# Designs tried in a protein design chat: VH-VL binders against Small ribosomal subunit protein uS13 (rpsM). Part 7

Target 1, 118 residues: Small ribosomal subunit protein uS13 (rpsM), of Carsonella ruddii (q05fk2)
Amino acid sequence: MNINICGVLISKKKNIVFGLTKIYGIGYSMSLKICSKIENFKNKKFKDLTNEEKAKIENFINKINVENNLKTIIKENFKKKLNLNSYKSLRHKKKLPCRGQRTKTNAKTRKKMNHEII

## First folded at step 3 (VH-VL)

Design q9 (from d9 with heavy chain N57Y, light chain S30D; framework fv_nivolumab)
Fold by ESMFold2-Fast, scan of step 3:
Structure q9 (fold): chain C 118 residues (1-118), chain A 123 residues (1-123), chain B 107 residues (1-107)
Amino acid sequence: as target 1 above (118 residues)
Amino acid sequence: QVQLVESGGGVVQPGRSLRLDCKASGFTFSDYGMHWVRQAPGKGLEWVAVIWYDGSYEYYADSVKGRFTISRDNSKNTLFLQMNSLRAEDTAVYYCARDESYSSSWYEYFDYWGQGTLVTVSS
Amino acid sequence: EIVLTQSPATLSLSPGERATLSCRASQSVDSYLAWYQQKPGQAPRLLIYDASNRATGIPARFSGSGSGTDFTLTISSLEPEDFAVYYCQQYSDWPLTFGQGTKVEIK
């Protein structure tokens, strides 16, 4: 009935995009990105996943968590350097332009994610 | 400012191999998903393969699966397509293209394309 | 795979006329559809993304509309440089697919 994805139990009857949002740190946009590499992902339920597809999803979640932790470290290191030097704030990554929200057939809205190294 | 330059195209016999390179400049290559798209002479566009920004995932069109391998070297800002067991129907101009899969974003439309490199598979 | 069907195959028009190009998907792609322009010997150029948003540098005469399975690209008044082949592309599901193209040619 349930499938274990990175320590979280999710109903096998759930759509994979919406089900992954149950995992800590994964919002709808991130879930879409993770699932986008699975064939027919918008219509696929966890019960329909192959073992290979499950492994790919888990590996990607692991990589995203590693990257998010690294970005947090970079941000904290930059803050420390800024405090020591009292220099003007530097922005290493431009936030993506806001193109507005996209709506889904189920009245869901997907928002752009902001990325920042500071 | 953003540039993608393909190389490696040429004439090759059926059953042989060829490698295409795509050199990127003017943007942080490691932040973007990259694709190969081909176009047979006088025909329309056909999507071939994708590789994610960090090289962790790739996906292929059924027509090339098992024969082509997409890869990237983020330290050299270069995308590759290794083409094995080439067939006459693989004859096409091959374009590399950038999508907007920046970090956590999902947008597989192509805002920048290379000029293309011609691959001709003939006996 | 999602099949995109473009119509008509060829539009023969004069400069100053309005061009209306259709793209229909075999199943819903929501708004995940882009339009490209291609001239002979050149790479495709992005015109429209997310069904209706103009890409940077694209003239206001180009507009996109539609959602789900039925999409339209409109050129309000054709300029000489607009005579080209136009392709739609969906990014709703894998594999990514293109329409077969519509050629806009001088009458």
Scores: ipSAE 0.007, ipTM 0.564, lowest interface PAE 11.5, mean pLDDT 80

Design r10 (from c3 with heavy chain D111G, light chain S91D; framework fv_oberotatug)
Fold by ESMFold2-Fast, scan of step 3:
Structure r10 (fold): chain C 118 residues (1-118), chain A 126 residues (1-126), chain B 107 residues (1-107)
Amino acid sequence: as target 1 above (118 residues)
Amino acid sequence: EVQLVESGGGLVKPGGSLRLSCAASGFTFSDAWMSWVRQAPGKGLEWVGRIKSETDGGTTDYAAPVQGRFTISRDDSKNTLYLQMNSLKTEDTAVYYCTTDYDILTGYYEGYFDYWGQGTLVTVSS
Amino acid sequence: DVQMTQSPSSLSASVGDRVTITCRASQSISSYLSWYQQRPGKAPNLLIYAASSLQSGVPSRFSGSGSGTDFTLTISTLQPEDFATYYCQQDYDTPYTFGQGTKVEIK
């Protein structure tokens, strides 16, 4: 017999720590962190899990998913900004004035912007 | 880059006290569970104890040989782990390592030791 | 407490050899076992966790197997930097306990 944890079917005979590693994004280390909040977790099987303990596990998994989604968004936005800055820098080199302008101000602004993103 | 830097080791007489420090950087120290592991000269590794994150209760556990004599504490504002050693015995002579089970992308777990400091030598002798 | 016993205490090997080290727990610890390498004068390095999971950055020549009470660390093709002492460790129950170590030395 199986138990449903966040949409994933896991055998009730499995130890809760190893069983949770079947869920996408949850490795052994993360599973141990989740299960460490459950009394006697290293000896506990899913069949012995109370409804309250099950809810605690699912709530933790949901928090991890929210955090991971946020990290992915931040990483993607960072990469997009890096690519835009590189593209603009390449274009600016091609269109630089020959003489008589405060080009250093634009270069310094671009450098500071890249530092803020990085 | 995860880095653990230990300090405070030295020569101390039996019955004396010593406090070790471990300065942590490169990860969110406040979320991590931390352990001390020691190694007597020419001998194997021996777990001393651990402290959980404040979020997980901040509780401590110790190996029997040090229970009641050693205290593990942490200062999350300084990213520092401490080991207070009292009533030192000659058999406490060892290199003391600061360890963490931290994974920078996925968070923390208790049990295996992913990162280690270089160790600090404590010598208990007359 | 869970007692961990390693075999052998030491072994002599040559570069290119397959080396196996065993670890036995005094009671079933499921897969709550890790392996560490310690080179002379250095801090230990985690090689394997959860009995068989290779730590990031560790060469693929290292592998772990076993569950319950009997565990094995294998080095498929020994390299010069692998001459070191190896320790198993259980995290099934506190206090965490290590095996006594296995020294892999030059033949």
Scores: ipSAE 0.249, ipTM 0.701, lowest interface PAE 3.7, mean pLDDT 82

Design r5 (from c3 with heavy chain F113M Y115V; framework fv_oberotatug)
Fold by ESMFold2-Fast, scan of step 3:
Structure r5 (fold): chain C 118 residues (1-118), chain A 126 residues (1-126), chain B 107 residues (1-107)
Amino acid sequence: as target 1 above (118 residues)
Amino acid sequence: EVQLVESGGGLVKPGGSLRLSCAASGFTFSDAWMSWVRQAPGKGLEWVGRIKSETDGGTTDYAAPVQGRFTISRDDSKNTLYLQMNSLKTEDTAVYYCTTDYDILTGYYEDYMDVWGQGTLVTVSS
Amino acid sequence: DVQMTQSPSSLSASVGDRVTITCRASQSISSYLSWYQQRPGKAPNLLIYAASSLQSGVPSRFSGSGSGTDFTLTISTLQPEDFATYYCQQSYDTPYTFGQGTKVEIK
């Protein structure tokens, strides 16, 4: 009895906060932020998630991945320009959204990423 | 730099009122959940209450000793948090801290107090 | 409400010492526990969250352990800047509650 969240199989018996830490790049603090929008999240297990709540979680993970990829690209471009003695190249850092998610990011997420660049 | 600056503390007689302010800068205040924590002279930390962001309902939660007497509010246009303190008692004498859990990357709420202001002293004495 | 009890209430130590502080919850709080440091005249600073996760910028000599009701904060090699009061805090349920604090004093 597993649920698929962004390609990762997680036991439906797991609490959603601790279960999301199984996903690469998601630690406890990040999982807590993702789950904070779900009612009774501290006591909720994956088996109790509605389809809407699951989609909401996957949407947040997608937004976080977009922000992290953008930061990685910016950092690599900066280091590439400054480094005179090393071969460092920009690799394709973009990740596809989780299955069942829209590819568009909302205006709030876009605004926050742009604010971070500044 | 993420910064919280408190003001409005002072001396007040029992039964009086005070309004504390907390000016926030360096982060998206409107996304943050904000708390007040107090500390009586020579004593430990005590959570006073919290206010959620408007997008999360803008609701408030209070500790029992202040319920019905204190009100937390926010003005997102001014990046300012408030604590309205009514019917003050001598046991309300404390340094009051403004706190927030702001993550620059995500802007999501956390359940611990990462950023703290310097504190403002409230003395309730006759 | 969840009650938090720390021990000891105070201790005297020397630079280089290993210091251990314990915190007990009146009911299971899973891993919803944070540790804070407060230097004299200053606001508290977050050291550890989720019982064992080190906050960014905090020295690795600080570590946390435990789950459920019993938790420990350890400072492996005490430094001069570590003489302060330490607080545990639960975030499992509202109201959030703190331990009474442990003062680490110079011997």
Scores: ipSAE 0.006, ipTM 0.572, lowest interface PAE 10.6, mean pLDDT 79

Design r6 (from c3 with heavy chain E110D D111Y; framework fv_oberotatug)
Fold by ESMFold2-Fast, scan of step 3:
Structure r6 (fold): chain C 118 residues (1-118), chain A 126 residues (1-126), chain B 107 residues (1-107)
Amino acid sequence: as target 1 above (118 residues)
Amino acid sequence: EVQLVESGGGLVKPGGSLRLSCAASGFTFSDAWMSWVRQAPGKGLEWVGRIKSETDGGTTDYAAPVQGRFTISRDDSKNTLYLQMNSLKTEDTAVYYCTTDYDILTGYYDYYFDYWGQGTLVTVSS
Amino acid sequence: DVQMTQSPSSLSASVGDRVTITCRASQSISSYLSWYQQRPGKAPNLLIYAASSLQSGVPSRFSGSGSGTDFTLTISTLQPEDFATYYCQQSYDTPYTFGQGTKVEIK
């Protein structure tokens, strides 16, 4: 009765467009984009989905989620650096180097990720 | 940066032929569905036809006014879309736009015209 | 063929106004509707896809709503660059069809 998509159980009776909105971070519009690759997806239900179509849907969701998670990590790193610099301005006596290696590595990975989802 | 550049437009006499080209760059052309859309001077937009990616069958669909006279084709090795126009009529006078049905996030078609070229003018007149 | 009808064909508005344009399909097209903006002498650009999704790079003052047969494009606070012609388009079935356009003119 249920199908597992990226760890989320969805009723096989649901239309795939609406069913995918059950997945955190996937809205109606994103669901339509993901499903556009599937032949006759407009009226298709999960019970009619092939294993290959399921795998393709999961691949797109993973790529989108990985990109969003990476953006969050980069943002947190910038916040951490900003907070450290603010605190550092109050403690002039102790000058500590800040390593930007993680942000450089993340920028590189992000470019690679953009190519993967294209 | 996605770019579509149309060429091949010009003045042609009724009954004549023209071949339009659309050079694509900045995305995976071979995965995109492509369409031609035209606009007669001072009028609205009119869909001419589309071609699916080879992976999705490479089939074509046309609007009734051009069916049997126009042919859409693609050369994925050159990232180029073509519109062969035969038996041209004065009613075919329009700016012709190349459009993509391609979503950058998924790398596949999404049923919308995400990107447009600048257009090329075709004038059919004696 | 699916016929698309826009209303109004033209409207006059001032900067800062809320503008609403409607589009009606002759049959249910689910959410396979997009909105395009065409500025004078320019190619159209995609504003809204899947009836309500904002295209990347498009200002948040633009929004779309509706499903089935009745659709709406709203510009919450009209800007000078928004004086243009707007088109709806269905991609539910081929042939793809556009509305006749709505021209938004300076009052």
Scores: ipSAE 0.000, ipTM 0.577, lowest interface PAE 10.6, mean pLDDT 79

Design r7 (from c3 with heavy chain E110P; framework fv_oberotatug)
Fold by ESMFold2-Fast, scan of step 3:
Order: structure tokens, then sequence, then C-alpha cells
Structure r7 (fold): chain C 118 residues (1-118), chain A 126 residues (1-126), chain B 107 residues (1-107)
């Protein structure tokens, strides 16, 4: 008996916390955060998951994917500007779309996520 | 379910002070960045400021109109966010909303307000 | 600060109409833009984030598009509950800034 979450087949016998770690980009820390944000998932198994709760989990995973794609675009654009190494690049006043404090938080989050990928 | 409940609004004279509270439930408050957003009667939305989680430094940021007059703080043991408003002006008359600024699941660019309280009215009048 | 300008400030529409609201940023904000709906007497609610991503629970008749400085919110087939004020908000830099709002009124 399996359940499909964002294209990944997970045994319905598994606890949600551990089962979500099978999804790309979701490790133990992120799975725990998902369960913490959605009250009452801590001790729940996939077999007891409602369609509404499943949709909520998939929405959060898609949101993570959207943010990660956005981060990638920003990094690629920054590298392209540096590689240009022209007077234009030196005069570029474009800031990253995050404050210094957010950047530190994002580095921490990225480290956790990267540790959970492959 | 996530709930944010503001309280402490009321009528205050110019130059006075008032403290707003926001009681949070249904999520791990200590992990969340929180913001205050206000709306003057018949006007648009205006961001007031935010406070980061203690894990992320516990620092605050403010919009220019309130810098030096307003202070945002939090009590994670009570799941409560505060806005201390000093030297109030008639221009501060607004409904004040408590919002979540940081989605612990998305990380970097959560800079949208996915949860809002119902608001509390602050009227600054002579 | 990044200034956000909405157009129009208000519009009159009928149920079943296609409604388009635009938002312009004073500088490039990539796709760091969200749209909010505020029904009369209620708190705002998130409709769209990252310029084009529909928030869970929001009807599919709402859609967002754009990048850089020009953004659009579209309601494909206006319903009675859609008569509200709509706000765009940039998340590219702090202070966060909102557009002035667009009021969608019944014709």
Amino acid sequence: as target 1 above (118 residues)
Amino acid sequence: EVQLVESGGGLVKPGGSLRLSCAASGFTFSDAWMSWVRQAPGKGLEWVGRIKSETDGGTTDYAAPVQGRFTISRDDSKNTLYLQMNSLKTEDTAVYYCTTDYDILTGYYPDYFDYWGQGTLVTVSS
Amino acid sequence: DVQMTQSPSSLSASVGDRVTITCRASQSISSYLSWYQQRPGKAPNLLIYAASSLQSGVPSRFSGSGSGTDFTLTISTLQPEDFATYYCQQSYDTPYTFGQGTKVEIK
C-alpha cells in the first residue's frame, strides 16, 4: 500500500516524518519542520492522512521548490555579472533580494538542505 | 490551524504610548519571523517592522516613519509578539495586523505574509 | 526604497468579466512579488507569491504574471466574492512596500 507525494511513492505504513525524507530536497530537519508547521503530523502514518492534509504537504514541498529555483536564478545571474568583469559589472548596484540577516539564515537552511540531497 | 490574535488597541492622545500584543498558536512560534503591518482608515497597507527568531539573531527592522518610536519584541515562552508604540502621532491611526514574515519550510525568500491576524484598531486623536 | 504603483486605482466590473490589474516597481525586483486580496471589513489574504504561484486554497480563476518591473494579476471570470481591494507587495528589499491598492467595485 503506497501513497504518491509529489511523484514519490511512499509506503503508507511509514510515519510521515520519516517517509517525507524520501522526497528530493526533504531531509529529516525539513520533514520535522513540515510536521511542526502542520499540527498533528508528529505521530501520524501516511495511511491516516486525509486528502486535505496530503494537498497541504504537496503545497509546502512545491513552495520549497519555487524558492530554491529562485535562489538558483539569483546565483546564476550574480556569477554571470562577475564573469563579465566590465565597467558595467563594477557599477552594478543591484542588491541580492535579501538583507544580510536573511542571507545568513538562508545559508543555514541551504546547508541543512544540501546535507539531505543524495 | 494557525491563529494570530491581536489585542491592546484603543484611543490614545498624540504623544502617548500604547502596547499591542499578538497571541500566536498552531505553529512553532519560536522558529518564525514576525511582522507588523498597518492600514490607516480608507488607505493602503504599510509594513511597520519585523523581528527575527532568536536562532536567526533576534534582530529587528523598522520602516522609516516609526524608527526610534516603535519597538518590536517577542516572548517565545508565551508565543506572543509585542509592538511598543511611543510618541504616537495622528498619522499612526490605523488597524495593526500581526503577520508571519518567515516560512520555516521555504527558508530564503519567504518574504510574503501567509498568515494574518484580524487586526486591532489604534486611534490617535486629540 | 522600492516604490510600487498599481493601475488602475479602481475599476467597475460585472460578474463574469475578465479583470486585469497591473503593478509596476521603481526598480527590477525579479519575481519577488506577491498579490493580496482584502474583502470589505476583513484582513488581507495571500493570493499569489513569487509573481505567478497560486497560494493553496485560492481559486484557479486568479493568476499572476510578469517579472522585473511589470506585473499583472488577472481574474478570468469575476465572481460576487471577488469585489474587494487588491494589493501587490515587493519582497526584493526591505522595507517591504505595497502598491496603493486597486478597488474592484460592482458595476
Scores: ipSAE 0.000, ipTM 0.530, lowest interface PAE 13.4, mean pLDDT 76

Design r9 (from c3 with heavy chain L105F T106G; framework fv_oberotatug)
Fold by ESMFold2-Fast, scan of step 3:
Structure r9 (fold): chain C 118 residues (1-118), chain A 126 residues (1-126), chain B 107 residues (1-107)
Amino acid sequence: as target 1 above (118 residues)
Amino acid sequence: EVQLVESGGGLVKPGGSLRLSCAASGFTFSDAWMSWVRQAPGKGLEWVGRIKSETDGGTTDYAAPVQGRFTISRDDSKNTLYLQMNSLKTEDTAVYYCTTDYDIFGGYYEDYFDYWGQGTLVTVSS
Amino acid sequence: DVQMTQSPSSLSASVGDRVTITCRASQSISSYLSWYQQRPGKAPNLLIYAASSLQSGVPSRFSGSGSGTDFTLTISTLQPEDFATYYCQQSYDTPYTFGQGTKVEIK
């Protein structure tokens, strides 16, 4: 009934695009990117995946997770650097440009990122 | 910031031709899939067609009413999208919008239109 | 082609009202549905994608629901700036198709 994708159990009857969004850190746009090279992906369910297609999806997810973990480490190191020099940075508070990709994040995530800049 | 600016609209007679342009800025245009959507005065939205990035094959798809008469093309060196309209009919009278279904930082297909130009009016009348 | 039928064609409501707009697909489109708002004289803007995902910057009073063939856009507490026409759109298959639109007029 279920298939295991990177530790997450998903119904085999579920569409692959929407099913992958159940995985932590995978939103709709990222799921489309992962699935986009699979033939007829919009109409494909997990039960219709070959073992090779499943492995390809899992490898792509693992690559994304590695990249996101590196970005998180860089962000945390930046925060630590800001904290060490917090007095200077607070005195020179400036509005930073919004990155286009942040427009794709939900409202709560965007607000959290903006709060961190402040 | 992402900006799309249409131009080239105007008055044209039935059977005539017109070329619309869409100037894009604020993202890597060459990676983007681009679409045209039109809206007749006082009517709803109608998808006209799209063009994929060259990386994804550079292919085009069209709605049936314009198939064989309209051609979508792009010039990545100028960050410009085009719509060549031939054999124009009065039913083609509409505001034409340039849209993108592309994540500007992800470089991947999206299936919704989150950036639109302000539109350019095409009037086909005798 | 996938046909999208939207209802009602128009409605009148008061500020503070809960407004519901429906959209029906001629065949199952899973959750490949978006909702757009178009204010008079303006280009459309995206409100909801993937049937229920709120676009960044869109007020939380907007929500989407449904899957398969029947979909709903809800505005929980209508505001004056919500005077607009709303469109659903399927992205399941090309050609992409829009509903006919619902004009929301504030009483």
Scores: ipSAE 0.395, ipTM 0.736, lowest interface PAE 2.9, mean pLDDT 83

Design s1 (from a31 with light chain G28D A32Y; framework fv_clesrovimab)
Fold by ESMFold2-Fast, scan of step 3:
Structure s1 (fold): chain C 118 residues (1-118), chain A 125 residues (1-125), chain B 107 residues (1-107)
Amino acid sequence: as target 1 above (118 residues)
Amino acid sequence: EVQLVESGGGLVRPGRSLRLSCTVSGFTFGDYAMSWVRQAPGKGLEWISFIRSEAYGGTTEYAASVKGRFTISRDDSKNIAYLQMNSLKTEDTAVYYCTRDSYEYGDYFWYFDLWGQGTTVTVSS
Amino acid sequence: DIQMTQSPSSLSASVGDRVTITCRTSQDISSYLAWYQQKPGKAPKLLIFDASSLESGVPSRFSGSGSGTVFTLTISSLQPEDFAAYYCQQFDSYPLTFGQGTRLEIK
């Protein structure tokens, strides 16, 4: 029995604080920050989340990821890497948007939020 | 009972100043970011200003139309948000709504889940 | 600034009709979109957030869909109390911007 949070499948039996750490870019400290405004968060499991609470968590994660400015970091690192003359070996790995999946087919079509990591 | 109540609107001449207040009840005011949204007669909605929660330093943002003339502030001890409007222009004539940002964290731009009834500001000679 | 364009600007409909309002954005905003209802002389009321999530207390006849640059608000069976103005709002980027509004009028 799983819940989809920002494209990551997490067991509904997991505590929300520890479960969110499965999401790329979210460590324990950040997860604690996200969950701190959810009532009884220390004892709350994903199975106990309302749809409203789930939406709050997902939106928070997405804004944190945007604010971390990963695209700027990637651009800067990519520029530096090219200067090392290793560009011929570069591969781009897409990180899909963190907004959950809204279609039965698990479509993720939000191009602006896509991240490419090398 | 969760409520936002605006006050301080009125008729004012161009070039003058006016201060709007928004009194908050029924939730922990200090946890939320607050905004002001205005609506000119017969026109649509325009976001004017935003203030983060005190936990995030109460930092502020402004629409270009009001930047340098308007100042948003908050007094968390009194549960009041303010909008200080200086150098008023006829184009500032509108109903001004106090709004709550949707999340308790108060550190990002979101949608508005709670609105006051609005206070009318008329700038005319 | 992200420009928000609603269509139609006004719409006449009858009770029981299915009504759809579209919101188009000048930039990809993913799903960071909300819909509001405003009745004459009243403050706006939140209907939909995150493009498709129904706000608590809002009737199930309201629904939202879309992502990226095109969004829709649908009222499946129009009721007398639904005649109002409707606004979309993006919260992807500063400054926050609203559509120009759609007036829903009795036919």
Scores: ipSAE 0.000, ipTM 0.538, lowest interface PAE 15.1, mean pLDDT 78

Design s4 (from c3w with heavy chain T106L, light chain S53Y; framework fv_oberotatug)
Fold by ESMFold2-Fast, scan of step 3:
Structure s4 (fold): chain C 118 residues (1-118), chain A 126 residues (1-126), chain B 107 residues (1-107)
Amino acid sequence: as target 1 above (118 residues)
Amino acid sequence: EVQLVESGGGLVKPGGSLRLSCAASGFTFSDAWMSWVRQAPGKGLEWVGRIKSETDGGTTDYAAPVQGRFTISRDDSKNTLYLQMNSLKTEDTAVYYCTTDYDILLGYYEDYFDYWGQGTLVTVSS
Amino acid sequence: DVQMTQSPSSLSASVGDRVTITCRASQSISSWLSWYQQRPGKAPNLLIYAASYLQSGVPSRFSGSGSGTDFTLTISTLQPEDFATYYCQQSYDTPYTFGQGTKVEIK
């Protein structure tokens, strides 16, 4: 017996925290954040989810996907503007904060990727 | 339940000062980026400024009309956001809203305002 | 600063009508555009983010479209609770700026 979450089939007998990690782009820590808004989430299985709880989980996954897609759009738009020798958009992109794990290495790497000398 | 409750509004004379407070509950306030948005009576919305979480540097940004006159601060121990308004002008008359633009569940900034307080009215008049 | 202009500033409509509101940015903002609804005497609430994504809990009759400089908010079948003022907001650059608002009034 399976449940479909954003196109991924997951056994209804699985714990929701571990089950969501089956979805591409969702690691354990992100799954914990998503599930933390579900009552009794640490012991809850997909078979115990209400339709409202399922919709809530899907909405959070969609928000993560929107964020990732928007980052992709920003990167493509940046490439297009860079190819036109226009550096104005680099400043706008640079104004955006780094997202994801708060480590020195990751922050430095993302700053380099978005940095351009004007 | 996420709640934001503004207070401190009132009548003040031009050139005066006033401090607004926003009491937050139902989320980890210290993780959130917070903004102030105002609305003059019968007019549209205007972004005033924001403050980042201490983890993200605790920096502030302001709209040009308030730059140098208004200061945004936060007290994470009290789950409270502040707006210190100095050198008030009649055009500062507005309802002031406290907002969060940080996804509390996902831990990321969103660049849009998910939660709003009820607002507090500031009237600058002689 | 990026200026946001809405059209129309107001409109009159009946329950069941299709309502469209437009928003224009003074420069390209890609898809960094949100729509808010403000009912009389209430704080604003988020309807649409990233130009076209429906906020959780918002009825499916609301939709957003557009990219670059031209954006549209559509209410497919107006309900009594939809009589409100609607605002677009750009988040492409600081300061964040709102359109002047569109008031949807009962006929």
Scores: ipSAE 0.000, ipTM 0.531, lowest interface PAE 12.9, mean pLDDT 79

